# VHH binders against o26223, part 303

Target 1, 191 residues: o26223
Amino acid sequence: MKLLWTSQHIKVTVHIDGKVSKMDVLEAIKTRRSIRKYQDREVPEELIDKILDAAMCGPSAVDERPWHFIVVRNREMLEKIPEVHPYGAMVKDAPVAIIVCCDSSLEKIPGFWVQDCSIASQNILLAAHSLGLGAVWTGVYPLEDRVEGIRRLFSIPEHVIPFSVIPLGYPAENPGTRDLFDPDRIHLEKW
Short names: E, the ipSAE of ESMFold2; O, the ipSAE of OpenDDE; V2, 0.75 times the mean of E and O plus 0.25 times the DockQ between their complexes.

## First folded at step 19 (VHH)

Design YC27 (framework vhh_7nfr_2; at its last look DockQ between E and O 0.63; V2 from the best seeds 0.00; counts 0 for: pae E 3.5 > 2)
Fold by ESMFold2, look of step 19:
Structure YC27 (fold): chain B 191 residues (1-191), chain A 124 residues (1-124)
Amino acid sequence: as target 1 above (191 residues)
Amino acid sequence: QVQLQESGGGLVQPGGSLRLSCAASGFTFWEKWMSWVRQAPGEGREWVSGISYSGGWTDYADSVKGRFTIARDNVKNTLYLLMDSLKSDDTAVYYCAKHKYSAWPETLDEFDYWGQGTQVTVSS
């Protein structure tokens, strides 16, 4: 993207195969599955831009919007993430990963950044799914060993907290849908 | 209760080899980074080598690079240090150390558990 481009092109939706994708929001929520196997296929930058646009649309505590994102495509770095994240083995096989971070200097209400970054992370998963990509949320915060491991690997400053690592790519698996509705979790008027 | 027990030290001639072992218990070994740290008489502790939980990422102090090899067996919960081409300045007590974080240590405070140590003496 050139510096001379206007904000007009920022509003253009990113297309899959030259077609505007469409998925009902309830369908996206109900059919999204964690995908841990990916095709050997690059994910275009425009799709990542669209996903990150969606991530930043989430609500945040008092509009603090504390999130920052690191987009990782470098093969050597993707291969190192599993070495600081023992349950992140699939990251080495992903064409790209997004690290969701909190800039604590943007916090207005202490501790709500976790909810804020969780919302951004879920939006990444849903947007990726709607674009034909698969993704999975791998937890970093609140596990101190992982937080520090990711921080040092990516030279993340002390006031920035890595929250999650989300590998994504075109899926190479189809785990199917699940029926998770449980009426016993619904309480009318009181517990 | 975390326990780290080193073995395999001894007296060796310059140019010789030793293999150190560290038996680990009381924690999930395969989820933790591990290091070897040594202390020569009257000196502070010096980081020697470290290894990620899977063994896929290793690093060495410049003083031992090319001569020492760190390894782990996550089935037997054992950390190893293969020491080749030993020199007199390798003489030290060698400690097995558990990382607090999945990262290369910046200070010795980042090791939360230590073994009792095993003596390595390189003498002509």
Scores: ipSAE 0.365, ipTM 0.742, lowest interface PAE 3.5, mean pLDDT 90
Fold by OpenDDE, look of step 19:
Structure YC27 (fold): chain B 191 residues (1-191), chain A 124 residues (1-124)
Amino acid sequence: as target 1 above (191 residues)
Amino acid sequence: QVQLQESGGGLVQPGGSLRLSCAASGFTFWEKWMSWVRQAPGEGREWVSGISYSGGWTDYADSVKGRFTIARDNVKNTLYLLMDSLKSDDTAVYYCAKHKYSAWPETLDEFDYWGQGTQVTVSS
């Protein structure tokens, strides 16, 4: 019996009304999309706090929690980010961006900070989506040109490494959902 | 392989104009900041002008400010330097240089690739 997975078009009813739509974890993961267009609407601080709380709940190597977050709302600075990040054009249109950084002095095991900050970044995306916001992960590390560009722009200390820039806002686009399941990428017991 | 090839240099009289070009290949040109650097005879290399990847930001050395204009065509993978009101002290080999960072260079070590240069001679 081939279970015909009927692609139920989960109509993500973007409730326009300020009601924080609660998504379950799997729904948030499966329906999340990169959002690069935003409404001309401010994001409440309460939502940013919730997002940052989520960002700090991920695991890290030996619980090193090396992450720092720069919350950018200043319009001038948001408009400057695209000049140092060639794929950050949408940042200028966002009401807020979060820069995820690693404090290398907090690292306990070399190299795991990349995983730690990745988890934090993904949690930001999922949390944002679950709260009715759109976001996109714009990679900074490991590209030296972007790392140093962001570092200098925000006067980030040498021991702190900018990892990602994540613009956030109420979405002004709906890219739809994708089915990305690929059974060919699953191996049982051995390759 | 990254390649930068300058052209457009030559002999001009004081007050004259030149347009330098730099053809770039071997990397995604529009993703990188670019600069012009020059070296006069017997002198060290001097940063002349820089431009962000989109062209949104430009900057100039004080010695050329108001006379030179940096530009780029990201479709053609070409960097330009428009030089007006040329002076004898502008005589130099002009190099196209790729930035390591998306930032204004603090030292000449912040360029990872250089062209072969094009000679500009300003003389009466």
Scores: ipSAE 0.843, ipTM 0.925, lowest interface PAE 0.5, mean pLDDT 93
ESMFold2 (binder alone), look of step 19: mean pLDDT 83; pTM 0.842

Design YC28 (framework vhh_7nfr_2; at its last look DockQ between E and O 0.89; V2 from the best seeds 0.00; counts 0 for: pae E 12.1 > 2)
Fold by OpenDDE, look of step 19:
Structure YC28 (fold): chain B 191 residues (1-191), chain A 124 residues (1-124)
Amino acid sequence: as target 1 above (191 residues)
Amino acid sequence: QVQLQESGGGLVQPGGSLRLSCAASGFTFWEKWMSWVRQAPGEGREWVSGISYSGGWTDYADSVKGRFTIARDNVKNTLYLLMDSLKSDDTAVYYCAKHKYSGFPETFDEFDYWGQGTQVTVSS
């Protein structure tokens, strides 16, 4: 019995201008760009739920799943984030931002939480893109000034580490696609 | 190497004004919060004022509020303190300090670099 790996092509149906478009995972990865300009349009909660669902589907070390997510829609708070994140200027223009955090008490193997939260953050970006939204990863960890700034701003407890801030919105820019393939970075069998 | 160099201090009469400058180098200036801290002879350090990256957020000690203005020029990598209506109790060495964290300081341990200071003397 050949287990036909039905490649469940997660076709994400994106309503762009009233049309539902489906994007496969490879297309999402290859065409994703950082988006820093957003329309004056609210992001439906349903889309955020889908994005967060995707964020939690990534692997983690020993299945520790250390991630927490703060969903920020409050305009005042969105406007404050740039004051504690020097590269977060676009956050004030976004209708929503997700802050990815690590609960250190959930960590089973030291240090892997960075990978876990990175995977979660990337899944947020890919999911957002597949749903017709634009997003950008603004790094918080490991820079102490940003970590503490975000911590204080959102009253994040000491055992929880803010990792990234990801603004989301309908894109108001189209930076195009890039070919980033570099065969010089590929080594066969050995370096 | 991080360097902070204060200037603009001097002797002034009560009611006078001074503008202090702090020239910053060795780090990306606009990425860091900055503060002024002063120390009078025989006294402890006193936080005076702080400013965010873009200058959007500023705060002051109660002792200087309404008289001092903190500002920054991120193109020139310079921090400023405009001091008006100076009083004798403003006499101190004024230090420029770089923040470790984004936010107003709770303790002096939140500064990782200090300038050498500039003397401000307010006397008749």
Scores: ipSAE 0.750, ipTM 0.882, lowest interface PAE 0.6, mean pLDDT 92
Fold by ESMFold2, look of step 19:
Formats: structure tokens, C-alpha cells, sequence
Structure YC28 (fold): chain B 191 residues (1-191), chain A 124 residues (1-124)
């Protein structure tokens, strides 16, 4: 019997069309890129469920968890998003989009919902990437034009605030990685 | 500074046609929904027509459907209203209006900038 001490990382093993994918969390953060071109291929419901589970694992101010998510697969609706969101042109080509919303009635500390929904949105991007999908965060809040356009398009009630629209699908592009570390942005003890 | 300048109004006979133009500057035109709004003498304002960013989504007041056509040229930053089969009831000042929000308006508070207007008079 050979006994080994192993260094263990938290990794997710995902089978995608017979391929085994394993990604370290730091690798996922460093290699995630905005993906705006998608294959004509449906994203399984099971992957969306995993992504939304990850989204809801984020911390929130005073555990307020103000987020709600709209999953959009309807082609007609996806095609209408660019008509109310001028920088959302790629959404019409995505098999699915997730709209991250804040229910203001769940707010416990005024204004922190922005941070809460930002955390959920970033977790969606990272989870999608770790599952072999590509995604991009398109901003809605705080741009009033986009907020009202999306609210009206999806019949979102007045007390619910659409925060972001995140189209996603299997990537049809590979923009590569970037080295963005800048030590001049790091200040020790003081500015 | 946002500027909207209407032109193309005038006197026309019933059944005639007219093309209104609105030159836009001071904002990114293709990022905004636009509308035409009219006001007859002694009357309140009436929304006439609206158009989305790309022009792919348009709508009209019932009073002008089938006779008026809204269009935009995002290269020239110009909004148009093509008016056919004009009636005396169409006599009004016509305003180009910039939407504050995307979507067809429910109230006039949803427009943040207006042109000075161009007079359309339909009479024999």
C-alpha cells in the first residue's frame, strides 16, 4: 500500500461532448474573456441551473440576497433586446440570456443591491466559463434608458430593477488570454 | 448640447403629401428612440409616431396609421415623417422628440428634449 500526501485544489470536472474539463478557480478568473459570438447550439437546462446556483452563492449585504433572474430562450424576445439596449447586439445571436434583477423590497441596506447584483453577475460569468460556455455582461443599470427599456420589454414590475443582461452560449470565438496585472495599482499601507 | 431642428412643414391641400425632417446633434442619435408629437391650436399634445434605435420597431397613433411613415437615417442623424393623404385634422405644429427611455411612451415626461416645431397647415 503506497500512501501519498497530495495537494488538493477545488476543481469542477465537466463532461462536454466527451471532453473532460477541469479548471482551478484562479485559472477560471484569469482566463475568462467576454464572448460575443456563439455556436448555433442549445445550452442544456442543467448548465443554466448550475450557473444560477453559483450566482446565488455570492455574498450580499446583510445577507439580503436581493437578486432575481430571468432566463430568456425565446428567439423573438432575444431579438428585441438590441432595440432597447444599443450595446446588446450580440444577444440576438445567443441561444439564451440571463437578466439579473434586484427586488428592491428585499433590500436591507439602501444602495448595496448594486454590489450584490454585481457579485451575482460575475459569478454567472465565471460559472459559465468553467462549464465551457462563453458569456458577456452587458450593462443595464444605472443607465435609465436601458433600465426602462428592459423593464418594459419583460414586464418587470416597478419595484424590480433590471441590472444586467448576460447572453451566453458555446463559444464561436477565442480571443485568447490577457496579462493585466499592474503592480503600480497596488499600494501598501497607504496611497 | 442636444439640438433637434425640424423642417419641411408648410401649407398643403387636403389629400396632399409632405415630408418632415429633424436634424439631430449633441447626442449619439443611433442610441436613442425618437418620436414625432403634434399639437393643434388650442389642443393638447398628441403622440404621432415612434421609432426604435435601428428603425426595426415603429408604431403610430390610430389617427395617422396607414397615412404616415416614420423613418430614420442613422448615418445622417436625421428623423423623418412622411405624411400622405393629409386632412385638415392634421393641421398642427409637429415636434421631433428625443426619448429619455427606450420603448413607446406612456407619458410626455418620457421625452427629455424637443425641437422648436414645424407648422403643417392643411387647408383648401
Amino acid sequence: as target 1 above (191 residues)
Amino acid sequence: QVQLQESGGGLVQPGGSLRLSCAASGFTFWEKWMSWVRQAPGEGREWVSGISYSGGWTDYADSVKGRFTIARDNVKNTLYLLMDSLKSDDTAVYYCAKHKYSGFPETFDEFDYWGQGTQVTVSS
Scores: ipSAE 0.000, ipTM 0.321, lowest interface PAE 12.1, mean pLDDT 88
ESMFold2 (binder alone), look of step 19: mean pLDDT 83; pTM 0.839

Design YC29 (framework vhh_7nfr_2; at its last look DockQ between E and O 0.72; V2 from the best seeds 0.00; counts 0 for: pae E 7.3 > 2)
Fold by OpenDDE, look of step 19:
Parts: C-alpha cells; sequence; structure tokens
Structure YC29 (fold): chain B 191 residues (1-191), chain A 124 residues (1-124)
C-alpha cells in the first residue's frame, strides 16, 4: 500500500484483492463497514496520525473544535476497556483504539459538542477505511455507565467527556457492502 | 420496570454456608455491573461485593474477602453470592444493587436500584 500526501490532497492507495486501488470519498463512504475482527498486525503510527488529522478536519459549532483524542496501544488498557464497555469486546483484539473526548471548557455553544465529536468520530472511520484499516464506532456518550467507566479507567478529568471508543486494525473480516438508500426517507420541499 | 428480588437467606450456624440469589428484570442485565450490600441491625450499609457485567472483574470488602464469592448468570438474569465460613457478624439484610456506572462503587449513590433484601442470620 502506497500513501501519497500533499499539502492539499490526500491520495490513498489501498490493496483490494491484491491490487492497489485509490479510494475516493464517495467510495469510502459507501463501502465502509464496521469491522470488529482484526489481524495480528500493528498499525503504523503514520496511519494513526493521518486518521487523527482527518478527525480534526471536520466542522464544529462556531469552530469550537472541542475534541480530544486518547490513542491507546497499551495491551493491558485495551483489555480493560471491555470490562467497562459491554459492547466493546472487540477492543481487546485491536492493536489500537482511539477514544474521542470532548473538553467542555472549549465548548462555545451548549450541546453542539455531540455533533462535533460525532463528525470527528465518523471522519476517523472513513479515514481508517480509506487507508485499508477496519474500525467500529462503539458509543460511550450519552450512557452514564459507559462514560464514567471510561472516565475512571483513563483518569479523564470531570470537564472532559468521553464520547466514543474506536478500535482500529487491519481487517480480518469482510462483511461486504450494503445498499442503505431509502427513498421513503426523502421529502421534497415539505414533509 | 426494574425489579431486583433477593432470595436464599436464612438461619445458619457459624461456619455454615449460604447462597443468595438475585433475580433481575426490567433492564438488560448482562450489560450492567451489580453489587451486594448488607445492613446489620442498628448499623449502616456496608458494600460487600461487586461484579462487572461480564464477570471478568470482581471485588470484595475486606470483611468478606476469601469467604464470599460473587457470580452472575447473564442467561438467567441472576446475581449470586456464595457465602462460606459464615460468622455472627455476617448477620444482616443482604441487598442486590444495580450500578449506575461500569465501575466499583465509591458511594451508595452510585446504585440506582435496590432489591427488598433477604435476611441472613448467623447464630449458634
Amino acid sequence: as target 1 above (191 residues)
Amino acid sequence: QVQLQESGGGLVQPGGSLRLSCAASGFTFWEKWMSWVRQAPGEGREWVSGISYSGGWTDYADSVKGRFTIARDNVKNTLYLLMDSLKSDDTAVYYCAKHKYSVFPETFDEFDYWGQGTQVTVSS
């Protein structure tokens, strides 16, 4: 896999069926799937950096950019996450996880941080996929049991809210693609 | 509606054993941490033991460590407390409690639901 980065454009070449292919943004969006099985293979730091760069490129309310990211590679910590997140079992099998958090002190307009962190989380998923990695969004906020579990596990300050846990790795499954287009969800001019 | 119903309490002699059960309903049991809390007559509440949703993590009060074992059956939606080597000071009402958070409790306010309790009496 060859990655070409320019100051203005990110070109990603991924190996699909043994062939190097470029993935455009629409392809990334349409073909992305939640991946919960990973190869026993480390994810290069360079890829994580690119993913985090993408995560920070999303819009935010009044450009508040409230997000913080905890990159977890420690095996012991990865293995502990499933104990505080009942749907995070796959995290223990991932070589790395990103915890997306909100620093509430950076919030300028109340409530929009959820959208901001959602955008960041989705960008992580798309970027990961475009780079030939698999990832899954495991929701933390707004469930208090998970929020507090992750908070205490990672000693996250009270003013910082854990939002999502995203394990990443080279995929060890191929769930295929889905067509999720539903014209019944489209309304023209009025409901 | 969340319901927790304890059972298995009774009268036992010192050195005896009991198994308490807590039947849970009204919530997804397997995704919540659970604890046992007890209260002796005239005494305050005492946290006894806690267990993570998967059972992978357990903890015990020092007073019961090595004698009690907390367990759960997520298929049966049941929490258990195996009590061995019972002592007179173990006499109390034992409550099943649901955690608010996926952590071991620091205060009793971190429980959002309680059972009615089951009486355990250890006496010669």
Scores: ipSAE 0.780, ipTM 0.897, lowest interface PAE 0.6, mean pLDDT 92
Fold by ESMFold2, look of step 19:
Structure YC29 (fold): chain B 191 residues (1-191), chain A 124 residues (1-124)
Amino acid sequence: as target 1 above (191 residues)
Amino acid sequence: QVQLQESGGGLVQPGGSLRLSCAASGFTFWEKWMSWVRQAPGEGREWVSGISYSGGWTDYADSVKGRFTIARDNVKNTLYLLMDSLKSDDTAVYYCAKHKYSVFPETFDEFDYWGQGTQVTVSS
């Protein structure tokens, strides 16, 4: 027993893996900003898994859950996304992007997939923010040129509709918070 | 209204060079993919080259690879085709075409607007 005969000043170290960020949900909602500048720093696969788990926790029309996700890390592919998405220039500078898609064969109520995928997309933004990442939702649907461009770039079949492209990474900017509450938008009992 | 006007065609000797231009108006040029398409007398149309909205992604028909260069100027709203090492088989009317989608085309139905064309004739 070597430990028994050593100095009384020995220290036992307990190794704690990683640093886990926490954030109140209302704080996350109020402080999330669109982030378009990212550090040259890899996003661990573990964080992407947590983000996608959160994305799938959203409600959907009649529980149809029509969403699928493409995780893009390949530099060549990330650099091509802006060429089929004219307002997505920041994607080429992101370490990773998530493409939110609808599989129309999973639709149970026609047309509600847009709301379903919007919910999944917003959950991605909030989860990324809570994990210390920055992200931005870049629109694909309903713009047909973007939809077809992304579909062909990623070999997405005709019954699957790319909805949004969400680049993310550790933020290299801080736009600050803002107060957007407007009581004139609230109507009690009637318009 | 969308307008595409080609220019720069003409008569050239084999091995010579030409630069075609296409002036674009009536749409947001820098948001759209563009192509050149040609049609030789008595033949069907042939896609020649295409270019993404920023110019970062280009592609060419096998018949012109290494000899032709597609380019664009998004400030001047102009598409170009730089044609080098011209051959008699390059003789055709060359059309500027606007893509419906941000992708290299599989069919000519994927172009929604066309210019009137400019004649290129390669002969000694």
Scores: ipSAE 0.039, ipTM 0.541, lowest interface PAE 7.3, mean pLDDT 88
ESMFold2 (binder alone), look of step 19: mean pLDDT 82; pTM 0.830

Design YC3 (framework vhh_7nfr_2; at its last look DockQ between E and O 0.01; V2 from the best seeds 0.00; counts 0 for: pae O 11.2 > 2, placed apart)
Fold by ESMFold2, look of step 19:
Structure YC3 (fold): chain B 191 residues (1-191), chain A 124 residues (1-124)
Amino acid sequence: as target 1 above (191 residues)
Amino acid sequence: QVQLQESGGGLVQPGGSLRLSCAASGFTFWEKWMSWVRQAPGEGREWVSGISYSGGWTDYADSVKGRFTIARDNVKNTLYLLMDSLKSDDTAVYYCAKHKYSAFPETYDEFDYWGQGTQVTVSS
């Protein structure tokens, strides 16, 4: 099968001076890329509020909504995250990071909190992107050494599980988009 | 499989210096926290110092603060302990230890692998 491509191009100049950018949901999903370089520019609290509101809109197993979020803006704390989380090196350069956690006391079905917090984490990425920000999901769970490192760094209780660390800021890079659709992954009626 | 091999121990006079090394293999060294732990004759083990992945965070037991320096070389997969102003109380077998967690230890159960140790003796 061959696809016909049109030459129609939409060039977007995004103004972020106090205005929220508008983006269709399918466009956001298809154009979001992991961003690891950020401008030296603060992210307004209003945008973080919108991102966390979006994070909490995700479905959860039996509506258990087990998630909690730690918003980290303190420079010294952001600089310490890479010392306990080696794949989070870019966090020290971000103006803000969000730590997605599970409160296990809110679980109604054991173990589904991983799916729940994954949904919340992805919503953070999409909401950030739609608002003109760049972000990247850095995995903490299930790596036990990093889970405990983050827990101790942020005084997170034993019954609360840090799941991911998501640095975000105005992007200082543009990796472009990718075509990842693979029809061989689609199975009709059975495998 | 994890292997930790200490070297650099020996006999020194009080006030002297030694540099211990620990060669690491069988794991991704740069993503693990490491410590030195010592055991004096007839005593239990005592945590001496710990160091984060990059070396950006270090901590020391009060008994050695200001005299010992922990360091690491993530290219050579080697952990170091520079010991200055040695005292008779520093006489011990010194062990290199791998952390389970990316944190300073709260219990000795938080070390999952140990070296065989190197003897440090401070006397003349």
Scores: ipSAE 0.379, ipTM 0.760, lowest interface PAE 3.2, mean pLDDT 90
Fold by OpenDDE, look of step 19:
Structure YC3 (fold): chain B 191 residues (1-191), chain A 124 residues (1-124)
Amino acid sequence: as target 1 above (191 residues)
Amino acid sequence: QVQLQESGGGLVQPGGSLRLSCAASGFTFWEKWMSWVRQAPGEGREWVSGISYSGGWTDYADSVKGRFTIARDNVKNTLYLLMDSLKSDDTAVYYCAKHKYSAFPETYDEFDYWGQGTQVTVSS
C-alpha cells in the first residue's frame, strides 16, 4: 500500500539551527529507528524542551500524569549509567539522556503508570526523531536490578520508579527504515 | 558507488516552468533525505528544498516557496524539482544532494554526496 502522503497530516514544526522544518506525524512514526551512535555534538536546550513538551502531551489514566523526567548531561553520570544498565552502553556516547520516572504518589489507578510512562517515552522518541535527533528506548522497569541501579545512581526517592533511560543526540548512523506492517496481526470484528 | 545525476535544466523565459530530475543509485534511496541546492555565478551555494524519506515532509527556501515543489519517486529512485514562475534570480546550477543524516542541515557539510548539477538559465 503506497502511502500517498497528503498535506493534511499533522506536522511537527522543528527548529534546527534556526531553520523551521515540519515532519508529518506518520512520517515520524514510520521512519523512526533506534539510534545508538551519536555525533560529537551538543543538543540544544530548546530541542530538549520541545521533546519534554511532547513527552507531557500524551494521555494518562484519568489524567494522572505521573511522569517525571531527569535530564542528564553530566559526562560522568552518563558514563556511569552503563554500569547499572548493561544494555545501555550507548548512553556513554550520548550528549544527553532523559530518564523517565513515575511518581507513585501521583498514581490514581494502580498499574496504569506503566502505560503512561510508555506513552511519554515513545513521544520522546518520536519528537527526537522529528527534530533530527536519534534516540533509543533502554528499558529499566520492570527489571529490578536496573531499577535499583538507576535509583541509587541518581538518588531517586523510593516512591519514584525509574522507567526508562533514553539517550539521544544527533545521529551518527542511519539504520534505514523497515516495513513492519503485518496484516496477520489485524483482525476484523473478532479474532 | 553513490551516484546522483541531475537533468532537466535549460533555458527558459521568466514566468516559465522547468522540471528537474535526479537519478540516484548506489544507495538505498528511500532511506535518505534529499535536497536541492543551487549555485548562481559568483555566489555561494544556496539550499533550495528538501524532502524526507517518503515525501511526507518537505521544506523550501523562502526565495522559492510557493513556486517550487520537491517530490520523489522511491520506486524509480528519482528526485524531482518542479519549478514554476521562474525568475531571473533562479538562474543557477542546480544540484541534487544526499543527506548524510536524518536532518536538514544548516550547513552543507551534512550532505555527503552531490550530483554534477544541471544548468538552469532564466532569461528573456
Scores: ipSAE 0.000, ipTM 0.284, lowest interface PAE 11.2, mean pLDDT 87
ESMFold2 (binder alone), look of step 19: mean pLDDT 80; pTM 0.817

Design YC30 (framework vhh_7nfr_2; at its last look DockQ between E and O 0.80; V2 from the best seeds 0.00; counts 0 for: pae E 5.4 > 2)
Fold by OpenDDE, look of step 19:
Order: structure tokens, then sequence, then C-alpha cells
Structure YC30 (fold): chain B 191 residues (1-191), chain A 124 residues (1-124)
């Protein structure tokens, strides 16, 4: 599997049904699903690097790029995350998780960091999917109980806000694809 | 509306046992950490025990460690405190408390809801 990373074009070869195929951006978006079951298989560091590279390519308010990422591979810590995140049960089964955080000291315009970190989180999901991995966005912010739980667990400083926990791994499920297009949500020129 | 209702308190002799219950309603019980806190007459509040969502994590004050057991039934929305080998100094009003955060409390301000309490009296 030659993953050719050129600085401008992520050509991802994905193993789908035993065949290696290239996935374009629209295909990645449309076929992505939340994956909560993972194989007992390690994720190469190279793939994580690519995912994080993608995570940092999204836009941010006035290019503030407030995001930080904690990459968690330690089994003990992965197993602890479900205790502080009630919907993070699958994290204990993943070989790796990425915690997306905001450094508030980097924020230039108040409140936009949520959008910035959301974009980063979504890029993680899309990149993972494009690379043949499964992932799921487990929300941390804005729920204070989860924010503080993750903060304390990972000794995250007060000025840094945990935003999401994203477990990653090779998929052990195939939920299929969905058509979520809804023309009733489209308004032309006015509401 | 969040409601916490304690029960199971009473008079018991030293060395005896009690089981306290806390019935929870008005929130998703299994999504929250829970604790027991007690207050003796003329004394300050004392954290007694805490439990995570599924009970995977429990902790106890040194004063009750090895004697008390915290548990929960997420189907019944009920928190329990099993108290064995009770001592006179365990006499207090026992409160069920809902955690604000998914961690063991550092201060009493980390509880956002309290029950009315149940009286436990240990006396000969």
Amino acid sequence: as target 1 above (191 residues)
Amino acid sequence: QVQLQESGGGLVQPGGSLRLSCAASGFTFWEKWMSWVRQAPGEGREWVSGISYSGGWTDYADSVKGRFTIARDNVKNTLYLLMDSLKSDDTAVYYCAKHKYSSFPETFDEFDYWGQGTQVTVSS
C-alpha cells in the first residue's frame, strides 16, 4: 500500500472489500460512518501523523489555530476514559484515541474556538475514514462534567479546554452508508 | 426537577450494619458520578464515598474505608451505601449528592444537588 503523501494532494488508498481503492473527498464525506468497534490491530504512527496533519489544515477564525491534540495509546489511560466520559465506552477497545483541545490563550476572537475545534475534529474523522480506519466523535465540550473529568484525568491545564475524544482503529463493523440529503432543509434566497 | 431521596437510616448498636438508599430522579442517573456525604451534629460536612458511572471507580474516606461499600443500580436509579461495623462516630445525617464533574470531589462545591438526608445513629 503506497500511501503517496504529496504536500498538496492526499491520495489515500483504502482497502474496501479486499480491494485497494482511492477515495475522493466527496466519497469520504458521504460514506463516513461512526465506528465504535475496532480490530485488535495497531494503528501505525504514520497514519496518525497524516490524520493530525489533516486536522491542522482546517480553517480557523483569523487563523488562530487554537487546537492541541493529545494522542493516547497507553492502554491504562484508554481504559480510564470511559469512567469520565459516559458515552466513551468504545474508547477502551480502540488502539488509539485523539483528544482535541483548545488552548484559550491562542484564541483571538471569543467563541470561535468551538468552530475551529469542530473543523479539526471532523477532519480527523474524514482523514481516518479515507485511510481505512474507523473513528467516532465523542463530545466532551460543552458538558462541564466531561470537560473536567478529561481535564483531571490527563492533567490538562485550566487554560486548555478538552473538546472531543476520538477513538481510532481498524473497523470491526460496517454500518453501511446513509443518504441524509433533505431538501426541506434548503431555503432559496430567504427562509 | 432533580430529586434525591435518602432512606434506610435509623438507630443501630455499635458493630451493627445499615444499608442506605438514595432514589434519584429528574436526570439521567447513569451519566453522573454520585457520592455520600455526612454531617454530625455540631461538625462540618465530611465526604464519605464516591462512585463513577458504572461503579468501576470507587473511593472512600479513610474513616470508613474497609467498613463501608458504595454501590449503585443504574436500572433502578438508586445509590447505596452499605455500612458495616458501625461506630458511634458514624452518627450523622447522611446525604446523597450528585457530582458536577466526572471525578472525585475536591470541594463540596463540586456537588450540584443534594438529598434531604437520612439520620444514622449509632448508640449502645
Scores: ipSAE 0.805, ipTM 0.906, lowest interface PAE 0.6, mean pLDDT 92
Fold by ESMFold2, look of step 19:
Structure YC30 (fold): chain B 191 residues (1-191), chain A 124 residues (1-124)
Amino acid sequence: as target 1 above (191 residues)
Amino acid sequence: QVQLQESGGGLVQPGGSLRLSCAASGFTFWEKWMSWVRQAPGEGREWVSGISYSGGWTDYADSVKGRFTIARDNVKNTLYLLMDSLKSDDTAVYYCAKHKYSSFPETFDEFDYWGQGTQVTVSS
């Protein structure tokens, strides 16, 4: 079974058509930047599938996995998001957006869904970056005006909570990397 | 302090036109949806029209659709209602209302601030 695992790993990487990401995970985390300008170029469905697969690999409270994802490609809908999200203007220019939602009926421990959906959202950003895409997390929850605006726009039922809207596409900007390490934030043993 | 001040009402004959204005202050106007609501003498309130914060999405009550136009100027912090082809049923006090949510309202509890109103009277 050791040979099977080795063959499956090699076979998976060989059968991925296109460039396999060579990016080290720490490099991906340190170099990911919010991207708000996108090329007029479609994002293949296969890349969205890979990004959502990565999103669902995140841990969740007691493995509750409360997340749902709405993939938005329709131009009319993408153009309406800025009308219900005043800081989401870049969404109208994105080829696709992902709305991360919590289905409260899947919660096993009430209230931990915020952490769960935050993890999924960050995984979307990292996966997009590793695939040569740019993305940005636009906040929805906990701002009630945005939550209700997005819910009504996409016909999201009352027990489902829109958490974030993540536009993504091939980047048309390069803001560079930042050095944000601050050792004063590190406390040994006690605060 | 949030303030909404309507103006532009008056007496007009059937078929006439009016432009209502609502001056807004005390909040970030361009971030909020706005509506016009009217109340005729002895009647309940009626939602007339609503507009998204940029003006890119508008809607109207069936009673005024095709005759009224809602607009906003986010530089001057002013909401407008252009009223054409007025008829006697349009006689009411017209209120400017600020939305709680970035959506068209389902109930009047979804407005958190109201103006004092401006009277529109359509009579021969």
Scores: ipSAE 0.205, ipTM 0.641, lowest interface PAE 5.4, mean pLDDT 89
ESMFold2 (binder alone), look of step 19: mean pLDDT 83; pTM 0.838

